# VHH binders against Fibroin light chain (FIBL): the designs that were tried, part 20

Target 1, 244 residues: Fibroin light chain (FIBL), of Bombyx mori (Silk moth) (p21828)
Amino acid sequence: SVTINQYSDNEIPRDIDDGKASSVISRAWDYVDDTDKSIAILNVQEILKDMASQGDYASQASAVAQTAGIIAHLSAGIPGDACAAANVINSYTDGVRSGNFAGFRQSLGPFFGHVGQNLNLINQLVINPGQLRYSVGPALGCAGGGRIYDFEAAWDAILASSDSSFLNEEYCIVKRLYNSRNSQSNNIAAYITAHLLPPVAQVFHQSAGSITDLLRGVGNGNDATGLVANAQRYIAQAASQVHV
Below, E stands for the ipSAE of ESMFold2; O stands for the ipSAE of ESMFold2 at other seeds; V2 stands for 0.75 times the mean of E and O plus 0.25 times the DockQ between their complexes.

## First folded at step 9 (VHH; framework vhh_nb_b201)

Design h_F8 (from g2 with I103F; at its last look DockQ between E and O 0.53; V2 from the best seeds 0.00; counts 0 for: pae E 10.2 > 2)
Fold by ESMFold2 at other seeds, look of step 9:
Structure h_F8 (fold): chain B 244 residues (1-244), chain A 122 residues (1-122)
Amino acid sequence: as target 1 above (244 residues)
Amino acid sequence: QVQLQESGGGLVQAGGSLRLSCAASGFTFSDYGMGWYRQAPGKEREFVALISWRGSTYYADSVKGRFTISRDNAKNTVYLQMNSLKPEDTAVYYCAAGTFVYFSESDEYDYWGQGTQVTVSS
């Protein structure tokens, strides 16, 4: 509560220290055994590792933030739902169609609350690994569990906002996760889709340094409770300044 | 019509080699991970090898170092090179394709071939 609730580039760590994000991402993925991943998740993991090896901050930031969220989803013993992500997706695409983004702005709190709860799960891998089997992923509760949303309209906006070949590959794989009958795959598809919506992606672009610090702390086997709190604070600050 | 057609099986002496092929049609091959599974008489089907759509490979511990999975997207074909074969490798080998399946759960692949017999004699 000592931080001013407004956007400031000077207060947001943007530096991915100690090397490129690729090493941080590689160590983070070691927390999930390959034999417990779906083929689609293995493909996403490879895309994100390639993005993390790029020299530009935006690619590295996207790869770090997506990796953190996906690992958190995979580490919960009892999956949550996709409702917060689906609400963000649908309210954004409704805003694009109508010109009215009030619903989208209202959807951001629950979504970033969901993200913040997932960041806690990552730290629990170090602090309390024996309890993760019983942990419950974040859930908002809605009809259908958030499995159905305006997927194609969302990805039209995502792909129109960037020339990145990685996003084209990612679209193909996330579409398979979206169409899966597996609920965890559906949750991850919704998370990635919401994460990459242009105004949401800017929040993570601005917060990626703090998320990187968190993953590095966890990767070193250290209690990262303070780093989780710091990442949550920077995400909330960036989210409060969203303009569409 | 989706088809996975295995070939290259047969009888081989212990220590020998075989190369299995699986030709795919009826779906976008380059979008799928491809796997090989095997089933010996009276046993459950077990994982052998997997290659992701980007080419990453994964192997069961029992075959690591002896078997090599590869793919040729231009020919819509996945291969399994099997070297240093042992009698315990005797099984029907199945090709599988999937994008939504944890590879530890063999019954959830989208498509399966009919299998090809591999018999390794001592």
Scores: ipSAE 0.017, ipTM 0.473, lowest interface PAE 8.3, mean pLDDT 81
Fold by ESMFold2, look of step 9:
Structure h_F8 (fold): chain B 244 residues (1-244), chain A 122 residues (1-122)
Amino acid sequence: as target 1 above (244 residues)
Amino acid sequence: QVQLQESGGGLVQAGGSLRLSCAASGFTFSDYGMGWYRQAPGKEREFVALISWRGSTYYADSVKGRFTISRDNAKNTVYLQMNSLKPEDTAVYYCAAGTFVYFSESDEYDYWGQGTQVTVSS
């Protein structure tokens, strides 16, 4: 019937560093292959495929989480906004500057709620393909639609957390998405930036197995309703462990 | 000033091959994505292929597996290798440059070439 992630308290998370992430990502991308995409989005797709092909778990987990977010944004016929992402970015960068992370902690619930809504859109590629053109992405509403945030301060923090050459390349590409006139590109820039903030990236690092199962279900053309619910549960569980 | 100049068009028999070139000047070529579009008589201009500044490629379904886009940043040139040509490929081919492109919104390109004729005979 439904495919459920088998993780338990005593089990090691699903191993995704054996090359499975790259094939899962590739099949999932096929579902949005015919959507309008910018050149910058195509470059992100290639970076994420390369990251998913690395032998280390962190690279694979990051590639999976970002792919899910991007595919979700490409799945809506009418784009939502990036207000939840912008809020978590600004709250985090304010916390880094001030040492006070209360605002950041308060931003996490709305952000992960928004992520969960986006995961539902991924399943729509399979269960409601004829209605995708009329589906509306999640929107919270805010000034600028989520374009107003300290992009450079956020990326300073992201790049300071890792010496990965993939992050340096990704910064350049995401900056082009951030500066685009296209609102979907701007939304994707905000989501990638928010996903990569160190405490947020840790949530997705811990949730990657369930997100991989979701992408595999969608990439194989399967109804992933149960896999969406499972991914949402593991994200919420990991989010409850955030320390800043 | 900015210039995109296509070359390499011509008459070719069905099943044959042709290589188009587009030489660019007046902008930082390595910062731009490059695309090829075509327009047949009486039809709208349609997307053929694009290549990003990082080298990622995308193709229209009608040309996948037959056409290959590539770029040489040292020569500021983008190429379109066209194999297994069909009469339906007959069109004026245009080179375009832009930083972001939606496949269905051709007006997102910053610069366009003047076009080169490709004619594929039966």
Scores: ipSAE 0.006, ipTM 0.369, lowest interface PAE 10.2, mean pLDDT 81
ESMFold2 (binder alone), look of step 9: mean pLDDT 86; pTM 0.877

Design h_I6 (from g2 with V101I D107E; at its last look DockQ between E and O 0.70; V2 from the best seeds 0.00; counts 0 for: pae O 12.0 > 2)
Fold by ESMFold2 at other seeds, look of step 9:
Structure h_I6 (fold): chain B 244 residues (1-244), chain A 122 residues (1-122)
Amino acid sequence: as target 1 above (244 residues)
Amino acid sequence: QVQLQESGGGLVQAGGSLRLSCAASGFTFSDYGMGWYRQAPGKEREFVALISWRGSTYYADSVKGRFTISRDNAKNTVYLQMNSLKPEDTAVYYCAAGTFIYISESEEYDYWGQGTQVTVSS
């Protein structure tokens, strides 16, 4: 059985999953073979485990959301592209420079639609593990495959929005993923960067409970099809409330 | 300009211990993951141990519990403590550094040392 919660600003819980977010994340990571990761990805995994063990909801929510996205990108044997993430990043940074966020608002639907598709891949770790090495990640097709975006302007905005020590360390590691020769690492850099854009991070803050339920289901070896659908629903609802 | 210099190899009796060192220069050591690989005659080079930028460690199944990788960022040095050595550990051991390497893909490391011979006698 599934427990689905949507938290309001007035009733933000102190902990996700009664302080067990770190163990939920750790169990979900067990489905990804460490030998299929780069050193940079392993460092991000450890940062996210540390964030999940913090006492505040915001750190835990960020950790579970990023973990879900990274596991999704690692679950396909053939990388897709990061075009949805690159578009939302460039649209946001253009908005910050110009004061016009219309492009950013237009980019949110496709981006969160893609996030939802990637959440389906996480469930495949349980229900179709033998087929994942042959699966192809989603590819929208755009200039540079999603590797061409204003990385530094995006991270300037991310770091300006928070004084979290985890974000400073994460910037250094994600910059290495951005500069990697490996397309999967590049895709992960784009999706982490997009997840951390302040308005996007707020969507995940509001939907983190449903994402936690999904990761717990997968980590326990359960078919999480219903939990994917619930996470998609809560993300779409939170995304519809974004104001910039 | 980049240098990885291994030391500490040699001949040791089965059951013995060795400590390999790899001193690094010419790059920002704390930005790199460091690994040890080995190659025995007639075999392909194989992963032994790896330590990430944050100090997370990963080991081949054949060495778990016997080998320990560590790093000292102040000395720009990575170590491999090898205990309970067996004749099958005989190989040339290579130090490697990378930021983009996959644990399973030794050929993608940015920098490699020249190797140090470890020979374990019966």
Scores: ipSAE 0.006, ipTM 0.440, lowest interface PAE 9.4, mean pLDDT 81
Fold by ESMFold2, look of step 9:
Formats: structure tokens, C-alpha cells, sequence
Structure h_I6 (fold): chain B 244 residues (1-244), chain A 122 residues (1-122)
């Protein structure tokens, strides 16, 4: 006698892309492989590849989202600033300190608007690689170019929200990027930190599938214009549901 | 006091092999990326190989497949194994250490060694 049961399941997926998130981000990294990168950025790249190789969805989603943000900052020939990231970081840490997250909620629109611009920059690696040399990265223009934020308070919250050994190692490396005198390194530190703020990370956790599809398309050399639009839509939907 | 001390240079015939070592002291070696650069007379210093603090390796196109960089964190030492040497590899080879340095050479390298001469005869 044999019994077969089927259940409705709202279970969180066990992995992204049938466990191939590491391969997807590795191919995406190839598009910026010959760009100038700091030693610290190379170490973040290796941590994210290891994180994408884990068997849990949360690690894979985090690796995919951070990879997308970093590749965008490496793709433009003229660096932008980190003002959107610094604003969301400071608004969040102010909220943690005070219990009032209204400022943080107001910062989310501008931040995810810049994420959307970054996703389009990633597609430019395929569509307009020659024009990227003269492209300017996203910039809001603020005092300090986005270097003025409470780095340690943000990372206290990030590390408290997860027991991941990758986050502890990543904190050490990102702190070196934060303390660098190189503006590209500082920008990457701010965007990684912003991506990992617990409510922001939840947005990317929910939208990671669409970001993975985008990175796969770009990594395969495909025009990903439709995938950019899809990722932007899913990010906006997830952002409208953020809980603090 | 920080020191980077290269050794293993010398004269070798084309097609031969040589192994360079760079012993480091005075800083936390495991926090640093380590690199090898070279400078021929009258030329700019050029990138040869780099090993990140996590152990990932990167090579100039001119040496890929012939040179291997490695590190031993227990001995605070980085190595460059050079095989199939060519006269074009003749240069002073410098060891460098940095936490903020891009793969290509930049002004932000924290420490440099004094160099070791490698001469490859035809």
C-alpha cells in the first residue's frame, strides 16, 4: 500500500535558480572583470560568490542583490556618489535610536529609485558598452558625497539581525572600504551597508528572483531591458510592503 | 617597523625557472593583499601578479600560464614562481602590500620592498 499526499505550500523557496546563483553572479562579474578594482572589492566579490553557493535562499538573495549594486558602480566610467545610500542609512539608524521610522520610510523612494537606475546601468554593459566610458554614475550631490553616516550603528543592526558568519567577515572588509580614501571604495561601502539594513534586505529578499533573472540575462550577453523593468516592478512592490 | 624583503632573484637562461619570495613583518599580514610588480630600465613599473587577502589570484596577460603567485600566512611570506622565462621578463621585481589598492598599481599601496633583480639571458 502506498499513500501520496499533496499539500498547498507557502514555504519560502530553498534556493535561487535551482542552486545556481553562484554561477549567475560569477558570469555577471565577468563583465567588470577587467575594470580597476581595489583589493577590498575583490575580497567582497569572493565573499558574495561563497554566500551565493550556500544552500539557503536568504544567503543567495543577499549575494545577488549586493552583486547587482556593486556591478552597477563598477560599470560607469565616471563614479557617482553614495548620497542615497547615506540618507537611507542615517534615516534607519535615527529610527532605531528614536523608535520613529517615518524618516526612514520617506527615504525608501529615493533609494529604490537609484537602485532602479543602477539596474539599468547593468543592462548597459550589453546594450551600450562603448557609451559606458563616458557615463556618469548616479549622484544626488550632498556634503561629503555620501561618506557622512553612522557606519557602526548600521552594522550593529545588520549583525544583530543575522548570525551569518559571512556578514561578520564582510563587516571587516566593508569597514576597510568605508575607511578608504578612494571614492569608488567609499561608494561601494555605503551601498553594501544600505542593502544589508534589515528592512532593505527584506525588499531584496522578496525581489531576488527578478534581480537574478536580470543578472543571468546580462551574464549571457542578452539585452535585458524587459528584465530591468520586471526587477524594478518587483522591487517597488516589495518596498511598498516594508515593515519596520 | 614594517619590512618587505624580497629574495630569490638572479640570472637564468631563457626557458628556465626562478622562485621569488617576499618576507613581511611589522603589520598584520592576513589583512593585506600582496602583489608583485616589475620595472625594466627606462620603463614604468608594471603589474605582474596579485593575491588578495582571501587568496584569490590575478595576473597580467603577459605572464598568465607561466607565473604563479601564492602566500603562506603562517610564514608571512608571498611567493612568485616564474616558469618558461623570457628575456622580456628581465626587470627589478618588487613586492608590495596594500589594503586599499586596486589590482592595477595606484598611489594607495601601503608598503613596497626594495626589489630583486631578475635577468633572463637569451
Amino acid sequence: as target 1 above (244 residues)
Amino acid sequence: QVQLQESGGGLVQAGGSLRLSCAASGFTFSDYGMGWYRQAPGKEREFVALISWRGSTYYADSVKGRFTISRDNAKNTVYLQMNSLKPEDTAVYYCAAGTFIYISESEEYDYWGQGTQVTVSS
Scores: ipSAE 0.090, ipTM 0.547, lowest interface PAE 6.8, mean pLDDT 83
ESMFold2 (binder alone), look of step 9: mean pLDDT 86; pTM 0.878
ESMFold2, look of step 11: ipSAE 0.006; ipTM 0.315
ESMFold2 (binder alone), look of step 11: mean pLDDT 86; pTM 0.876
ESMFold2 at other seeds, look of step 11: ipSAE 0.000; ipTM 0.304

Design h_L4E (from g2 with K64E T99L; at its last look DockQ between E and O 0.08; V2 from the best seeds 0.00; counts 0 for: pae O 10.5 > 2, placed apart)
Fold by ESMFold2 at other seeds, look of step 9:
Structure h_L4E (fold): chain B 244 residues (1-244), chain A 122 residues (1-122)
Amino acid sequence: as target 1 above (244 residues)
Amino acid sequence: QVQLQESGGGLVQAGGSLRLSCAASGFTFSDYGMGWYRQAPGKEREFVALISWRGSTYYADSVEGRFTISRDNAKNTVYLQMNSLKPEDTAVYYCAAGLFVYISESDEYDYWGQGTQVTVSS
């Protein structure tokens, strides 16, 4: 077995109830058979737990949303694909190259619809923890199942947007997932990459309050159906206003 | 150029203690997870302990409770305190470093030391 020291003398202070967002993430991971996880996926789990422990709501919202998507890809009875994520990534990088982001704006609806389902799954984790094991992964169908996108161009944009140590670390880990021969690892790489594209991250930053309210409700063990609906509404509003 | 230099190995009696050190240079030490691995003659290299770049620690079942990994980022050094040593702990011990490592397989480490011999007599 492996023993983890969860608190370091070098950890920065937090302004959010440390046990609640991290607890939601930890509970979600309990449903994934640990015999299926690669070490790269375990490193992603650790980064997302660190992000969930930070003092800002955007980090919390990002960590929870990414975790829900990853658990869906790992736990689905019938695996899905990463085509919505790949489409968002390619549409964004095409926009960066051409200066025309119309394709990117068209890709946001399907992607954020997917995000909304993940938020529902987070509530179901609390009120019906068996739900995730019986999920069917979404499959939109595309060439390569979501493996075909400009990974390095996307990450150039992500890393240029921030000096965050989490982004540099996440790049190294996600690149290992992207290069893996395991299709679930590839799906997770696409999902994380799409989630961190600067305009997508802007949506989560603008929606952080509603997502934090959801995390608090879930962390208190409450049926958070109304908070999910509210978070979905704020995400849809922010997505309609994406500025590139 | 990167260097990992292990020290502190030697011969000890069963039940004794040793402290291994690994001094690192040529990279930003605080960004790296550090691991200890060991290899006995005729055996495969096996995981012993890992300390992540943020300070979380991990141990193999065979050493948990007896070995303690720690790091001093100011001195660019990782330590392995080995207590209650057994003849089965006899091996060459290797230090390894991996960028942003939390938990890693041996092929994900970027740099390896030369190793230091630990011999535990009964």
Scores: ipSAE 0.005, ipTM 0.320, lowest interface PAE 10.5, mean pLDDT 77
Fold by ESMFold2, look of step 9:
Structure h_L4E (fold): chain B 244 residues (1-244), chain A 122 residues (1-122)
Amino acid sequence: as target 1 above (244 residues)
Amino acid sequence: QVQLQESGGGLVQAGGSLRLSCAASGFTFSDYGMGWYRQAPGKEREFVALISWRGSTYYADSVEGRFTISRDNAKNTVYLQMNSLKPEDTAVYYCAAGLFVYISESDEYDYWGQGTQVTVSS
C-alpha cells in the first residue's frame, strides 16, 4: 500500500506564508503594531506591499530591502540620527554635480555598517520585543542630526534612473516624511532616499534574497541570528562591487 | 479656516446600526489620514478606526468586524458605519485628521471635530 499526502484530508488551515515577497513583507510588518506607526509610515507600508506584489524581481527586491530598514528604524524606542544616510546622499549628489564620486565611495562603508547594525534590531522583535522600547537608535552625530540634505537633487537622480511606477508616489510620501517635525520620520526619509540612490539600490538588488530569508525567518517567529549575519555578509559583498 | 464637523450620532438599540459622517474643509482632504476616536464617560479617549490617504483601513480590536471606515475624497467626507452596536460603544465620537501622527493613545492629530454622541441602550 502507498500512503499519499492529501492536503484536504483533515482540512486544516494552510500557512499563508507561501514565500512570495508580498507575504513575507506582510508578516514582517505584523510585528510592528499599527498604533506605533505614523499615518505617513502606514502609507509607505502600503506602497511597499503593492511593490512587493509585482511580478518583477527589481520591484520585489526594493520592497523587501526598504521594509527591512524601515522596520529596523521603528523598533528603536528612541530614534537615532540620519547622519550616515545624509552623508551618502550629499556625497552622491555632489558627485553627480561635479563628476567626482570619491566622497560617495568613502561614504558607503559607514552607511552599510549602519544598515547592518539596524538589521540586528529586526531579529530582536521576535526574541526580546519588550526590550526594544528602551533602545536608542544608532546616532553618529552631525550638524542638524542629518535632517537637512539635498533631498530634491537626490530624488531627481532616483526618478531619472528607474522605470518603477511606484517611485513617483513614494517620492511624495518620503517628501512629507522629510518635511515632518518628527525625528523618526526624518530618519526614515533619509534612509529610504539613501537606499534608492542608483548605486545603493544595486547593492540591495543583489542582496535581496538574503534579506527576504531574514524577513521570512522573523515573520515566522524564528530566531534569525544566522540570517542577520548572512544578510550582512551579502550586503558587504555587494557593496564592495559598487562602481560609479 | 479648518473645520471637521461630525454628524449622524444618536440613540440606538443594542444590535442596531448607525452611520457617522465627518465633513472636512480648509485643507487638502485627499492628503490626510482620517480617524475616529471615542471617549466614554470616565474614560480616556481611545482609537476606533483610521483610513489612510491611500484608503487603507485600520481598526481597534474591540470594533474590528463590526465597524467600517470609508472616505469620499470628492465630498471631503469620512464615514464610520457602525453595525452590531453594543452598550459598550456608547461614547462621544470624534473625527480627526493627520499626516504624521501615531495611532497610539498619545497621538497628536492636526485637526479634531467637536464630537457627536452615540448612545446604545440594552
Scores: ipSAE 0.005, ipTM 0.415, lowest interface PAE 10.0, mean pLDDT 81
ESMFold2 (binder alone), look of step 9: mean pLDDT 87; pTM 0.885

Design h_R (from g1 with K54R; at its last look DockQ between E and O 0.74; V2 from the best seeds 0.00; counts 0 for: pae E 10.9 > 2)
Fold by ESMFold2 at other seeds, look of step 9:
Structure h_R (fold): chain B 244 residues (1-244), chain A 122 residues (1-122)
Amino acid sequence: as target 1 above (244 residues)
Amino acid sequence: QVQLQESGGGLVQAGGSLRLSCAASGFTFSDYGMGWYRQAPGKEREFVALISWRGSTYYADSVKGRFTISRDNAKNTVYLQMNSLKPEDTAVYYCAAGTYVYISESDEYDYWGQGTQVTVSS
């Protein structure tokens, strides 16, 4: 069984950023070169905008976190790999199947460390966009580059955890990314899947405000160095509270 | 057998309009994103417009506000309405279909049409 810390309704804000998460996401996407978007990624962008405009805090938090991860991955000229994502996915699905989540707990530090490194890339879109196009994204160098994981088992767990119609649509689109012959699409599929694993989604639920502040800063063209550090701190704090 | 058949090209005066059509057959049209690309002599093929399978539209900056892409899934056809044409729009226009492609031209598109010439005179 999986134990996830739950917030009471009194602890959860009704909306992120006074309901402005959708506009924050839209402005942040302006910094991603259109040449880095596949048709399937464009459909994900649309679903994330729809989720962000919903008043449900969990949907808004998910949309913000996924947008940050996708933008970060697309921003480097040579994309990194998805090994941290694949590892956390496989560790989680192994835990669900076996009842032993020790591997999953061990995978969280590296995964959220990788997420934190990606947040630095988002700030580089503003402060050094020309150099960023020649940079290399974070890479761990595992077998298959992060394309080898039990996609269907992960999504069985994701869909079982929520009645959200957005997740059903997202599954179909992410499966297209997963099955693409394009490595960047495959990496995005892994990142989205990892972000939506129930214990991981809870971390982003708790840290979404700080991630939204970061995306707003970047979307407005501001140097967001302090906002990156703040988001990294909240993610680390929330990750330390994961119960599995 | 898959076919993409462009039509509607031709010669037009600057400031005029043309509507390009691309009729598709041999695949499930509603599952595909459809794009328009163009290539002028001696230049690389460049992105013009894209409509996703969900109907979201994307445009090159050079055509935004002047060109409109649309699709009719009942007729398996994508359209490019081209208004306020300029001599710089002169090119061969290609229709493309894909489910695993980027907006920029890439070898990831599954199918390409044969192209239709658009010539805009000064």
Scores: ipSAE 0.006, ipTM 0.402, lowest interface PAE 9.7, mean pLDDT 82
Fold by ESMFold2, look of step 9:
Structure h_R (fold): chain B 244 residues (1-244), chain A 122 residues (1-122)
Amino acid sequence: as target 1 above (244 residues)
Amino acid sequence: QVQLQESGGGLVQAGGSLRLSCAASGFTFSDYGMGWYRQAPGKEREFVALISWRGSTYYADSVKGRFTISRDNAKNTVYLQMNSLKPEDTAVYYCAAGTYVYISESDEYDYWGQGTQVTVSS
């Protein structure tokens, strides 16, 4: 029922450049307004809105991508796990320490596969709203459910790669999610951390336009099935070009 | 020694207003989110309002538009302004402090106050 507006792989979307990313994000958040949220998740929501309204393009792209992932996690009735995120985090930090990124490159497929599944869950908020409370979030299965990863080493790398006051504040908030007793908070901490790893953030920088189009379609109450497929395609293409 | 002390409760006529205060000591107040919960006799404790350490607020549907939560970090105090009170608002009101607690998980708050009685007569 929606007309799909296909952007080229390298095209920067007008909405992010025009500062409209904050309105797209805010409207998308309304779909999970009645879900259970922690005080820490409310603070993440606020800092992502600030990044989308006041940040440079990279910060806006990051806010869009993180919002999509968090909304997907909040929308499932039964939490999945964060094993794909934990694997990419540990593989990346191992690569930074050793100089060998082969494990990191291998971890990207499963991680972006989960990102793609999350994008489809977001569209289900519009298509099948009554069914989502019974849905199960994506799970790979691993020791600790994705809570076992080198959080501090990952954030050292994230903060070293960017001169952004937003990331410093985000670190403090995400660390509280990481230390929470709640498994959904732990999953969100892992996904945010994985999204912000420098090579992963570059994938989202290149695919942000397609993710913004998806969130706009969903935020307007439209069936965005074609926009999901488009975002998945651009993410996969950007991921295939990752070099470290 | 951690303390949360509620005050400002009492008896009020329907349609009236009350302002509850919760004074905090023994912890770094600005690092904590603050919530208000209430419990009527024979009922389970229910969520009323919360305010994050950044100042973001969230309300139960039953009080939205009538109640306002606020905080003053200089005085280590959280407030609940209650307007247009109804007999159904009669309960013991508790303040709570937490850093990463889900609003639906009242047992996950780090600290709780002793409670203050609010009674709304018809």
Scores: ipSAE 0.005, ipTM 0.335, lowest interface PAE 10.9, mean pLDDT 80
ESMFold2 (binder alone), look of step 9: mean pLDDT 86; pTM 0.879

